VHH binders against Uncharacterized protein C6orf62 (C6orf62). Designs and how they scored, part 5

Target 1, 229 residues: Uncharacterized protein C6orf62 (C6orf62), of Homo sapiens (Human) (q9gzu0)
Amino acid sequence: MGDPNSRKKQALNRLRAQLRKKKESLADQFDFKMYIAFVFKEKKKKSALFEVSEVIPVMTNNYEENILKGVRDSSYSLESSLELLQKDVVQLHAPRYQSMRRDVIGCTQEMDFILWPRNDIEKIVCLLFSRWKESDEPFRPVQAKFEFHHGDYEKQFLHVLSRKDKTGIVVNNPNQSVFLFIDRQHLQTPKNKATIFKLCSICLYLPQEQLTHWAVGTIEDHLRPYMPE

## First folded at step 1 (VHH)

Design o07 (framework vhh_7ocj_1)
Fold by ESMFold2-Fast, scan of step 1:
Structure o07 (fold): chain B 229 residues (1-229), chain A 125 residues (1-125)
Amino acid sequence: as target 1 above (229 residues)
Amino acid sequence: QVQLVESGGGLVQAGGSLRLSCAASGSIFSIHAMGWYRQAPGKQRELVAAITSGGSTRYGDFVKGRFTISRGNAKNTVYLQMNSLSVEDTAVYYCAAVTYEPFGLYHDSSGYDYWGQGTQVTVSS
């Protein structure tokens, strides 16, 4: 029998161990790919400090032409976005990075149950954002399956990049959705369908600013070993 | 419920042309996109061409510049004009339709709700 403080600490440690086992179990059950793409801009020319200037939809559907029409007046260039996404190095100012991680940590934990860890493979998390009217009908995750059926996934993404909003990177618009590209092998498992639906629900209820900060933080963490000191 | 009926297949010599037709019946006003797929013996079914109700199109890599997909009246009919046919175009051609808003025009068959019975196209040398 220990003292009251040691018993309280034991109860908290037991709860933390149970949560960790649940996270590990969910990560092991799921091997699918999600992708999110952002445009980075140097704060000052040749400074190697970057910030997110645009959040852009990446999709292979026929709506890319309508999106491109909507942003044409902003002088947005698909070729420029392709060049930026081909860069392997992103460096963010340390104070901004710490703020971003703090602001989104609660949301990140639920997303991490599905996406991480992967110790032997370097990955980019890629999520698509599009303008879409909210509906009483649930998200239909099976519709995401076709985006990765054939071909070079990276090349397909790069070919369909478009700016979501010409006025800014953060859009306070209730008429928006998130599209997830999911590994074909896992869509037919009943457990995977429920998990995909939960993930899509989380994305739909997060402000775009929080999703942007979460994704930038994830990309920076992944690229950190390659950043110059 | 949607039903699809294909026509226009047959035997043709290399260098020739064929025009396939697909007529949809039933709940046709629910159709958002229609397409053509083909399957040669021992091969997987592959995209030939597809068109949305808005008129945007997608083509398979080996038919670009030779085949054209178009819509008929009232969004219930699609045509596939096949020019400069080669022996490699020999396959069963299937019409397909989707009745929900697609994320895109599909490369595989998994996104389409309804399928026709198929029509044989044979190209001789």
Scores: ipSAE 0.000, ipTM 0.111, lowest interface PAE 17.0, mean pLDDT 48

Design o08 (framework vhh_7ocj_1)
Fold by ESMFold2-Fast, scan of step 1:
Structure o08 (fold): chain B 229 residues (1-229), chain A 126 residues (1-126)
Amino acid sequence: as target 1 above (229 residues)
Amino acid sequence: QVQLVESGGGLVQAGGSLRLSCAASGFTVSSNYMGWYRQAPGKQRELVAAIYSGGTTRYGDFVKGRFTISRGNAKNTVYLQMNSLSVEDTAVYYCARDSSEYLWEGYSPTGYFDLWGQGTQVTVSS
């Protein structure tokens, strides 16, 4: 009989294996660092109060395949979105993304991510692909607020960036990152209720070794040493 | 009015130099992440150079020590000095602002540019 802690370990191991496979598939084109990004859900206070999300995504035998291939009944797919991101990693700061805002659906390049609406969605896991040179110096978090609009569906999130600009990193290795938002029940939701959102590009660097500790505690607690008081 | 206005483009012979200027109004360039981008006919727009509020700079691989980005606080202007120009540098050059570093004071910019200039044409002849 599996307990919740055992299931979390299994889910995390599956996600790490999928990220490694994705890195290998892109290695011939780009020098990638891949990370799991965590989304903070903003509380209704005017101060920056937020709740942390769990690390663990939906567990299925075909998790990566289902994410990459997207929704069959949609004119857009997660696979098509990932293909666009793979092509543009070196050019992720290219201007086709410049007029895309976190709170708008329109952009100059058709980039859509499919998210199914649920009233009880508390937790979202982001897959992040980044081109970044590692340093032994710590990175600090950056909070960025996102608002998703499609018809009558709206959702707000805070994203954590654990990156600080340093001359040696920035000069020879442009800061590039892309998020894919994955709801924990994304693959179990009826496809005909899908909602399409525009994908946002953000810089994130976070050592994967620290993710094991985060599976036990809150993300907020683990990032506290890097947050302003 | 919050805007960016580029100037300094034109026709130049291969091996020549040009200095582009990006004059800002309604905000201060020293408080924002600023960048220069270019777009050649039939190609995607690409990053040429950028400067963080703290003065750190970065460059695209294609300009390899030939271009220099700088800012002049007195004129609230960002500059791009272009040396050893080649026909491959022919493009419309745009300046842009990412205000996320200003809005999230003391944090890294997001790479999302929220304000763009109209562009200035640079043509390099053989």
Scores: ipSAE 0.000, ipTM 0.109, lowest interface PAE 18.2, mean pLDDT 47

Design o09 (framework vhh_7ocj_1)
Fold by ESMFold2-Fast, scan of step 1:
Order: sequence, then C-alpha cells, then structure tokens
Structure o09 (fold): chain B 229 residues (1-229), chain A 124 residues (1-124)
Amino acid sequence: as target 1 above (229 residues)
Amino acid sequence: QVQLVESGGGLVQAGGSLRLSCAASGTIFSIDAMGWYRQAPGKQRELVAAITSGGITRYGDFVKGRFTISRGNAKNTVYLQMNSLSVEDTAVYYCAADIPYLGTYFDSRDYDYWGQGTQVTVSS
C-alpha cells in the first residue's frame, strides 16, 4: 500500500490528463470523426434510405456518458440517437489494417469499433471514420437512395461506381448480413494536398458469441472475398 | 500501420554522450506528442522525456539537466541528446508517438505507437 505510492499515481494521472488536454488543443488542425450510418429498408420497396450521424469522439474512458450528453444536447435525430443508445453495443479494439488500394493513403490506423449484435435484419449499421484537414469544412450528413437485389449485388455495385457523384451501399452477402458503405466525394478534396483519411468498416450484425474479427480499408478490400463468382 | 524506427544507440563510457533519433513512417501526417521511455533488465519501463508539437517538454527526474529532447522541422522525428551518461542509464530506449484519433474508450495510455527499442550501454 502506502499513501506515498497513491499520491505518486495521482500525480502521474494529473500529468497524463494535462497532456491529453494539450494534445486536443494541438489537434485542432485535424478532425478525426466517427460516423455511424443507419440503413433502413422501406417496406414493399427496392430502395433504402440511410442516415449518417456523428458520434462524439472522445479520448476518455467515459464514452457512454459523452454519447448520452450528445443525445441530450439534441446533436442527433431522435431515431439515430436511440440507435446510439443500443444497450448491446460491443466495443472492440481493432488491430491496424493495410488497404489493398495504395492510392487511398490513410486507411491504416488502430481504432475502436462499435458493434451491434444481430437482432434486426432490416436494420444495418456501418461505421465510418474520417480525417479532414480543413476544419472549416467538416463532414456533412449524407443521404442516399439505392436499389438492390438479393442475387445481383455486384451489378448494383458497378452501377453505383459508374455514378461518381453518388454515395452507395452494397450488399456483399445477404446471408451474412455484411454491407459496405461508400462516399467517394469525401475521399476527394482539391483543397487538401494530402489524402483524406477515410475508413469504412464492415458492420456484422452477429450475436456476441459469434464475433470473430473486424477489418477496415477500401471497398476493394471488403469486396474481394465476395466477388469470386 | 504506423512504424517508429530508432537509431543512435550503442556502447559509450561513463561521462560520454549519445544522441538517439526516432523517425515515424507510414500514414502519419500529424503527431501530437513524441517521447522516449527506457527499460533496464528487471525494472519497470519509465518515462525519459516527451515533447508536444507545441514544444512543451516533460522529463523524468533521473535525467533532468543531462538529457534534452527536441523535434525535427517535419514534426515526425524526435531526438534525445544524452549527456553525462552513467552506468545507471544502461537500458533499452523506446520511442513512442501519439496521433489524434479516436483512441480507446477504456484505456488511459498516453501513447498509441511504440518502436522496437535501441540498446544503450554505458561502461564504467
């Protein structure tokens, strides 16, 4: 035990907190933001609408309280806020991944992921991470419409890619409930000489006991395993 | 992935000097803080020195007045000038870096990335 040891630990924790505050003030030239995309399929329609809401980024152990503060402050729509309060959210520390596409610099970073256990096949959650060098042009909410068929996701993916000005979501494998989200406009900025860091996560709606692994990268990384035939 | 590469370690006699260098590579375009830690056999890893992008420095009590930390113009390199070395400075020296990103919600660690270490041996 000993009080002197407790005092030393408290002093170190205060110094760490001071360093974190200084780091935050120095990071004002760069934005690291996590966006959660909710995909809802309209009944009796082939199209789906989705909403993208920002999750408060925190460099603290109290992420739940900070998310709740964001909800209370009405920073998000009520529907999106209720999804962020999902009680069975699983948070993971993911290892760093390398993108197969070398022209998308910055898709390789260690980060935390939020997972939702599978409980509703009509609801799909995708995680997006972004780094924006120009703070005056923050991320904006994105809405898209797309059409999909159970057996023709590759054709629909190519159709989406042919529309360079559009955001799209592609179903990789309907049986596995794996989805990809793309917003190509946020990957290109004539004002930024460095590549924008944008990480797309595949969200697997799985029971917690079936969770195995997460990967982040470009859409090519995520689609290659699902495009053999 | 982010990689930190240390250099400048080696053998030196007591009272001598060494300069360690650490270069960050990979997808690092911005680094908030960089620092040096050391670990001797059978001892806990301890802070030697740290510096932020704004130039704020922090030193371990055992090296104050003898060691100086500095950053390169690109802010992706950090240096440790070690003067008046003693046998007690013998350790593996590790470079560490922190980058603005989401981090961990359940971890309070100061640094996200670490180098493999470089050996410093001080002979009597």
Scores: ipSAE 0.000, ipTM 0.093, lowest interface PAE 20.1, mean pLDDT 46

Design o10 (framework vhh_7ocj_1)
Fold by ESMFold2-Fast, scan of step 1:
Structure o10 (fold): chain B 229 residues (1-229), chain A 128 residues (1-128)
Amino acid sequence: as target 1 above (229 residues)
Amino acid sequence: QVQLVESGGGLVQAGGSLRLSCAASGFTFSSYGMGWYRQAPGKQRELVAAISSGGSTRYGDFVKGRFTISRGNAKNTVYLQMNSLSVEDTAVYYCARAPGLEWLPYDTSDYYYGMDVWGQGTQVTVSS
């Protein structure tokens, strides 16, 4: 009921008003610049190898433009964006968020990776999984210790989160943590395994060509218990 | 230059109290989480308490209920109030800066690594 174009314009104006009120309120309460973001799952209908969440900082000059671009590109709806802004706040350290877009070369607009300080990884993982409405079963953390030696990165730790239909992989290095969410059905082909290993090399900041055959095989062995038949 | 300077350590009898202070300079203090660590002779350095830029706190299990961390942004100082001290609290206490605003370590394995600036330490000795 009513004019769809008029309704959409009203929703966009409401979003802008809410963002300004939130920014002003936070600036008054805290003696530091904050980033408020909302997190949502990739919404493309075609089956994706990875399910990822986009994080948009509220306190940057480009926040409103990023929301508008997301709506235009059909990555999310205005109603979902309004709901997330009202209820969900994720505080990000600005330098680490800016580093993410630079360091994750090869990511498509349908795939994004959150680079988090080592100390905050569990908080972000909980926030992401709490938003997935595809099952009432909680994700169960499974810690797999994987030691990967290459150049300056001598140790990497895999934290695996699994549920019947989903597997999340957290890569933790000394400076940053990266997480990947993989639909279990996508792990069952050699093509998908190759893509996963390439993405792991990106998240570890290593060229795929510089991974040893042993390291690639070891990563596959650690992921094997979480692959569907 | 970025600097952290601890003060307030000393000798105290078991059951007594001490207040440690850490004066910060060379950076925007209010923008960083801060923590207190300690290292006893022959032991590894361990987290005592941490406080975020927003004032949220975390404590090591061995000091919960006895120690309180706080900060004064106007004075660029973080404090550790230590009550009901025991001989087991004898250690060098270090002030440290977290790498970011919302630093609250989740796993004990990350406590030591997470800090990017350290003070020189202040000795606390508890006698029976």
Scores: ipSAE 0.000, ipTM 0.113, lowest interface PAE 18.6, mean pLDDT 51

Design o11 (framework vhh_7ocj_1)
Fold by ESMFold2-Fast, scan of step 1:
Structure o11 (fold): chain B 229 residues (1-229), chain A 123 residues (1-123)
Amino acid sequence: as target 1 above (229 residues)
Amino acid sequence: QVQLVESGGGLVQAGGSLRLSCAASGSIFSTYAMGWYRQAPGKQRELVAAINSGGSTRYGDFVKGRFTISRGNAKNTVYLQMNSLSVEDTAVYYCAAQGEYDILTGYFPLDYWGQGTQVTVSS
């Protein structure tokens, strides 16, 4: 790796190869699309402006990859801008959905994405569009786990738990879209280096089930080291 | 104890070749992706080559066409054949075993790393 462009190309090629590998290794997969959007500090007004400037390819049914880019109207609030972006993504990309089995408390595939060197990013928004099989006992997304690093050796973790957590917010809506709001101040990432993020899991629970009960161990046990105290 | 043991490193002249080997435990080897990383003085560790349990491979741009990774499942060993070596390939080479995410359990296996083997290419 002699320069930033060479490193960027290598990281992107590795990410694409890894996504294909993960898809082939999993027997039961969700059909979904995930997009990463950035909220920038408005240089002229010193306020956040919603902008999609760097977007990762996402894996979909039939091994397709899609990219979303754009700039949102600065006259809108952050919440309004995010709502508009969600509408655009759903309409333009028409996410493909597949039923989750009712006997499975679901986790999603781990996914990689790249945060390029940027000094003007205030927040990262992860938009996950998926459908779960409708049932009399619906599921609720309550947790996400991210790994981030600059190289394979320098790993750090960010856990976005239930809505009560200060690290981020998970929101479920009628179309089964999930928004993960990540404030950059919690990431401690270098602003002058490319950072690779890995979405390790998004977990769902039955409403009647205790959040401490999981298919392997308890969710609290394996997240305890990373929970805010 | 689970351990990855590298061998085959050493000193070689530019234009020469070396074959690195990494022996792993049976259960790890059969279910894990195996790979080679390298770290030169003053640089961060970077991916050289990887091969999954199904035999699919990937390579770093700087070694593609010169290096070949392969698995010997009967011997629980992963190999890196390095051809047309240059001084820029001088580094400590690390073997790694990396797990796949299990969607049913919501967990991923632990990653394992070897201690590394030195490769030095003279001019």
Scores: ipSAE 0.000, ipTM 0.105, lowest interface PAE 17.8, mean pLDDT 51

Design o12 (framework vhh_7ocj_1)
Fold by ESMFold2-Fast, scan of step 1:
Structure o12 (fold): chain B 229 residues (1-229), chain A 123 residues (1-123)
Amino acid sequence: as target 1 above (229 residues)
Amino acid sequence: QVQLVESGGGLVQAGGSLRLSCAASGFTFSNYAMGWYRQAPGKQRELVAAIYSGGSTRYGDFVKGRFTISRGNAKNTVYLQMNSLSVEDTAVYYCATSGDFTYFLHEGGFDPWGQGTQVTVSS
């Protein structure tokens, strides 16, 4: 009665419930939409936008158990535990990226872990948008900005960009895979399941000739409707 | 860090009016949508009203025509004007922002919800 193991178990159950409630609350109130923008070295080519048609919500019991175990053992704060979750997800997929050697650019019906070896791309911008659920309002850019890259194997994790930066997520290494935080386009949480996220690379092979006809304007032009006046 | 502080709750007679305020700090208020939610005892939390950065609004069916949401960007405050109150409006009212779900992953458990303010309508 009131022993340390019982208290730890209760604390873990409360933390688990709080994490799921927080994700469920956000999932219930907001829709999310993600684009990947390719910025070419040649200014005569306009940026190409690829909408992420399918977001993969993935979680294993191991991820949740490892995070909650750290909190239970008083080794981590909630803040540190949530940061560790992101690092674990990135590290899980890094070795798979190293094995990929395909010439890739584009979008996919599925998320895939493909290396980005192309030299004609100056940078990749990942644009995350949100809006109130069931709203007829346009999607607006997410205020938290992230930089994802595959270039530093040991330090491969999300970099939070300035909240004042309206350019979205920027990756300045066009020869590396892009890791991004993903979620489904609208966060319909299954009954009694939290929406679970993972980092992944989103690049597929696309013939060079098709890129010539893809023009969606500049990043600023795309974000203009969402910028405050 | 984001902070939301609700005020203006209290006891009011049926048919009366009440105005709630939510003072926001720690973020660029004018760039975010703001909303009001409520939770009555034994019920789930439900959306009452929302106002977007551009000024457009959204209301729950049960409050349309009675409640009005507005914002004062100069004071970093969002308001809920509640008219023609009924006993069914009795609840704790919460302020919320259109915070990105990734904030809690990178800002260490950031909570975009306020503490709440109690509204009680007597018959």
Scores: ipSAE 0.000, ipTM 0.115, lowest interface PAE 15.8, mean pLDDT 50

Design o13 (framework vhh_7ocj_1)
Fold by ESMFold2-Fast, scan of step 1:
Structure o13 (fold): chain B 229 residues (1-229), chain A 123 residues (1-123)
Amino acid sequence: as target 1 above (229 residues)
Amino acid sequence: QVQLVESGGGLVQAGGSLRLSCAASGRTFSDYAMGWYRQAPGKQRELVAAISTGGSTRYGDFVKGRFTISRGNAKNTVYLQMNSLSVEDTAVYYCAAEPTYIGLSWSDEYEYWGQGTQVTVSS
């Protein structure tokens, strides 16, 4: 049995362990970075209203470790790490993205990208599904590419992150892929774009070059157990 | 930053044609996805046509087959060719730009907007 909130935290820890094993298998071949965001919301009807967001850096280099030192500290529990995120110790920026048509195993869908206001420096990238057609197959993740001018990409991250703690993440690969994981039940009724952000379970991005070595199927295998049926 | 200036609006008889232009200045035009929106008195602003940096296009259902959007990167201009105009097409037409690729399913979220140009169709 157990508490739904504690089950989601356990699933997050399992996901982090699986992604770290994948990094270890690729460590001698190339560098890549991954950010995972989980958004959980308690049902108002059955419990006190509580919204939980969890962001864990799975694979980082020295720049990101300087920003995320407290969060990555082994002396910190997941609860303590979440408190540090809420204190603005870790910053995320929502880059501008391309809308695209993409098929995945068992699903075909179209996606729209949600662009946050320029001054919203704490929002995580979220994708809006604009067209969904799904069989009785299990939910599958979707992927999208980042497509925008290299200079804008660099300016956006440097302007936001370098002002905090005099450290920052320098992103030099504009060909990154974003994976959005959302329960299909949330797409059965019309809803606005902002609401989708609260329903996203995971937002994950990887450099495109590293993604070919990951294979979409491998990412699906790591993340499928965490998606509700 | 980018500035957008619309032109080509005016008065036309039903069944006629107009070509709207939107000149962009500031950054390199080829970096922008472009769109045309319209707003008639008492109605909400609605998408007329959109074109990506790669040339992919999307149209509102009410103009499909009658209007064509195109871009001229050499002149930093986007165009809207409007054929078979009806009184229902009377509106202020706005040009919009986004400094990143916007796919065909994107709507209503552009960073830069022009001042608009009036199109009036008489019976």
Scores: ipSAE 0.000, ipTM 0.108, lowest interface PAE 18.1, mean pLDDT 48

Design q01 (framework vhh_6qgx_2)
Fold by ESMFold2-Fast, scan of step 1:
Structure q01 (fold): chain B 229 residues (1-229), chain A 125 residues (1-125)
Amino acid sequence: as target 1 above (229 residues)
Amino acid sequence: QVQLVESGGGLVQAGGSLRLSCAASGRTFSSYAMAWFRRAPGKEREFVAAISWSGGSTFYTDSVKGRFTISRDHAKNTVSLQMNSLRPEDTAVYYCAADRGYYLSDFTPEEYDYWGQGTRVTVSA
């Protein structure tokens, strides 16, 4: 499929090797699901390739404590967060290998998308990073709050927090935790032949039944409150 | 760490159906992405289908899309492949595989750490 697919495979294999040790060190303490988002910028193309990968559950109490210690106070309201979820969420389901025009409130751009078939959390992550990438201040603290419904009829607040140092942490209610790690270091273009941006990791800890309901939900079921009329 | 055992293979006529099951042992099963591969005599292993640890994401090779369905049952530590509208070309030994990586990998055999022994599927004309 050409050089871009070869670079993607090599990049993912390298990242897989790096993360394998982390998986082994984090298992056995705390059940949670981690999402990893990547933005690949090809050396001779202006397009960005977005890929969101579902990560297996990781278990660790120490990891969660370190995450929680990293949480910063939010200066962002729920209203500001809704801007990041409106319009064009359907475009995150675009078939692979398409160049697409996005219309997000305050933002319009042409991008290439490579998307894994995933649930609505990954669509939200892609939308957030698309918006953030367009920012002229990539290293400022960013926090956003999202309200969404999940399978047990309880509303959830997903708080997205990005810190200047490189790690942003998102915490939901105590009974159902979603942790979003935003690594801002990878937003800068590497000087290597392949350019890769690792933008975030999302950790999700939910009872198995609620995870199933969340995963099966459609954009209409989980994101309807945030979609335009 | 993980042991995989396939079952459900057999002989079936074209147009028929079979359900394959993969039973896994060990606490870490629910943490693994799982896949089905197949190998016809004299050929290399071919990807068939994959399912994420949560069961929320599934992937299929084009030749089986719409005919096969992969699913998992965390309570029973099993992954199943429902095969409908079977064709003689589907004749192969089917293997269950587990990926212990941090994300769903490329669908190549080299990316999977654990493999079952295989179950034979024969589809007659």
Scores: ipSAE 0.000, ipTM 0.128, lowest interface PAE 16.4, mean pLDDT 48

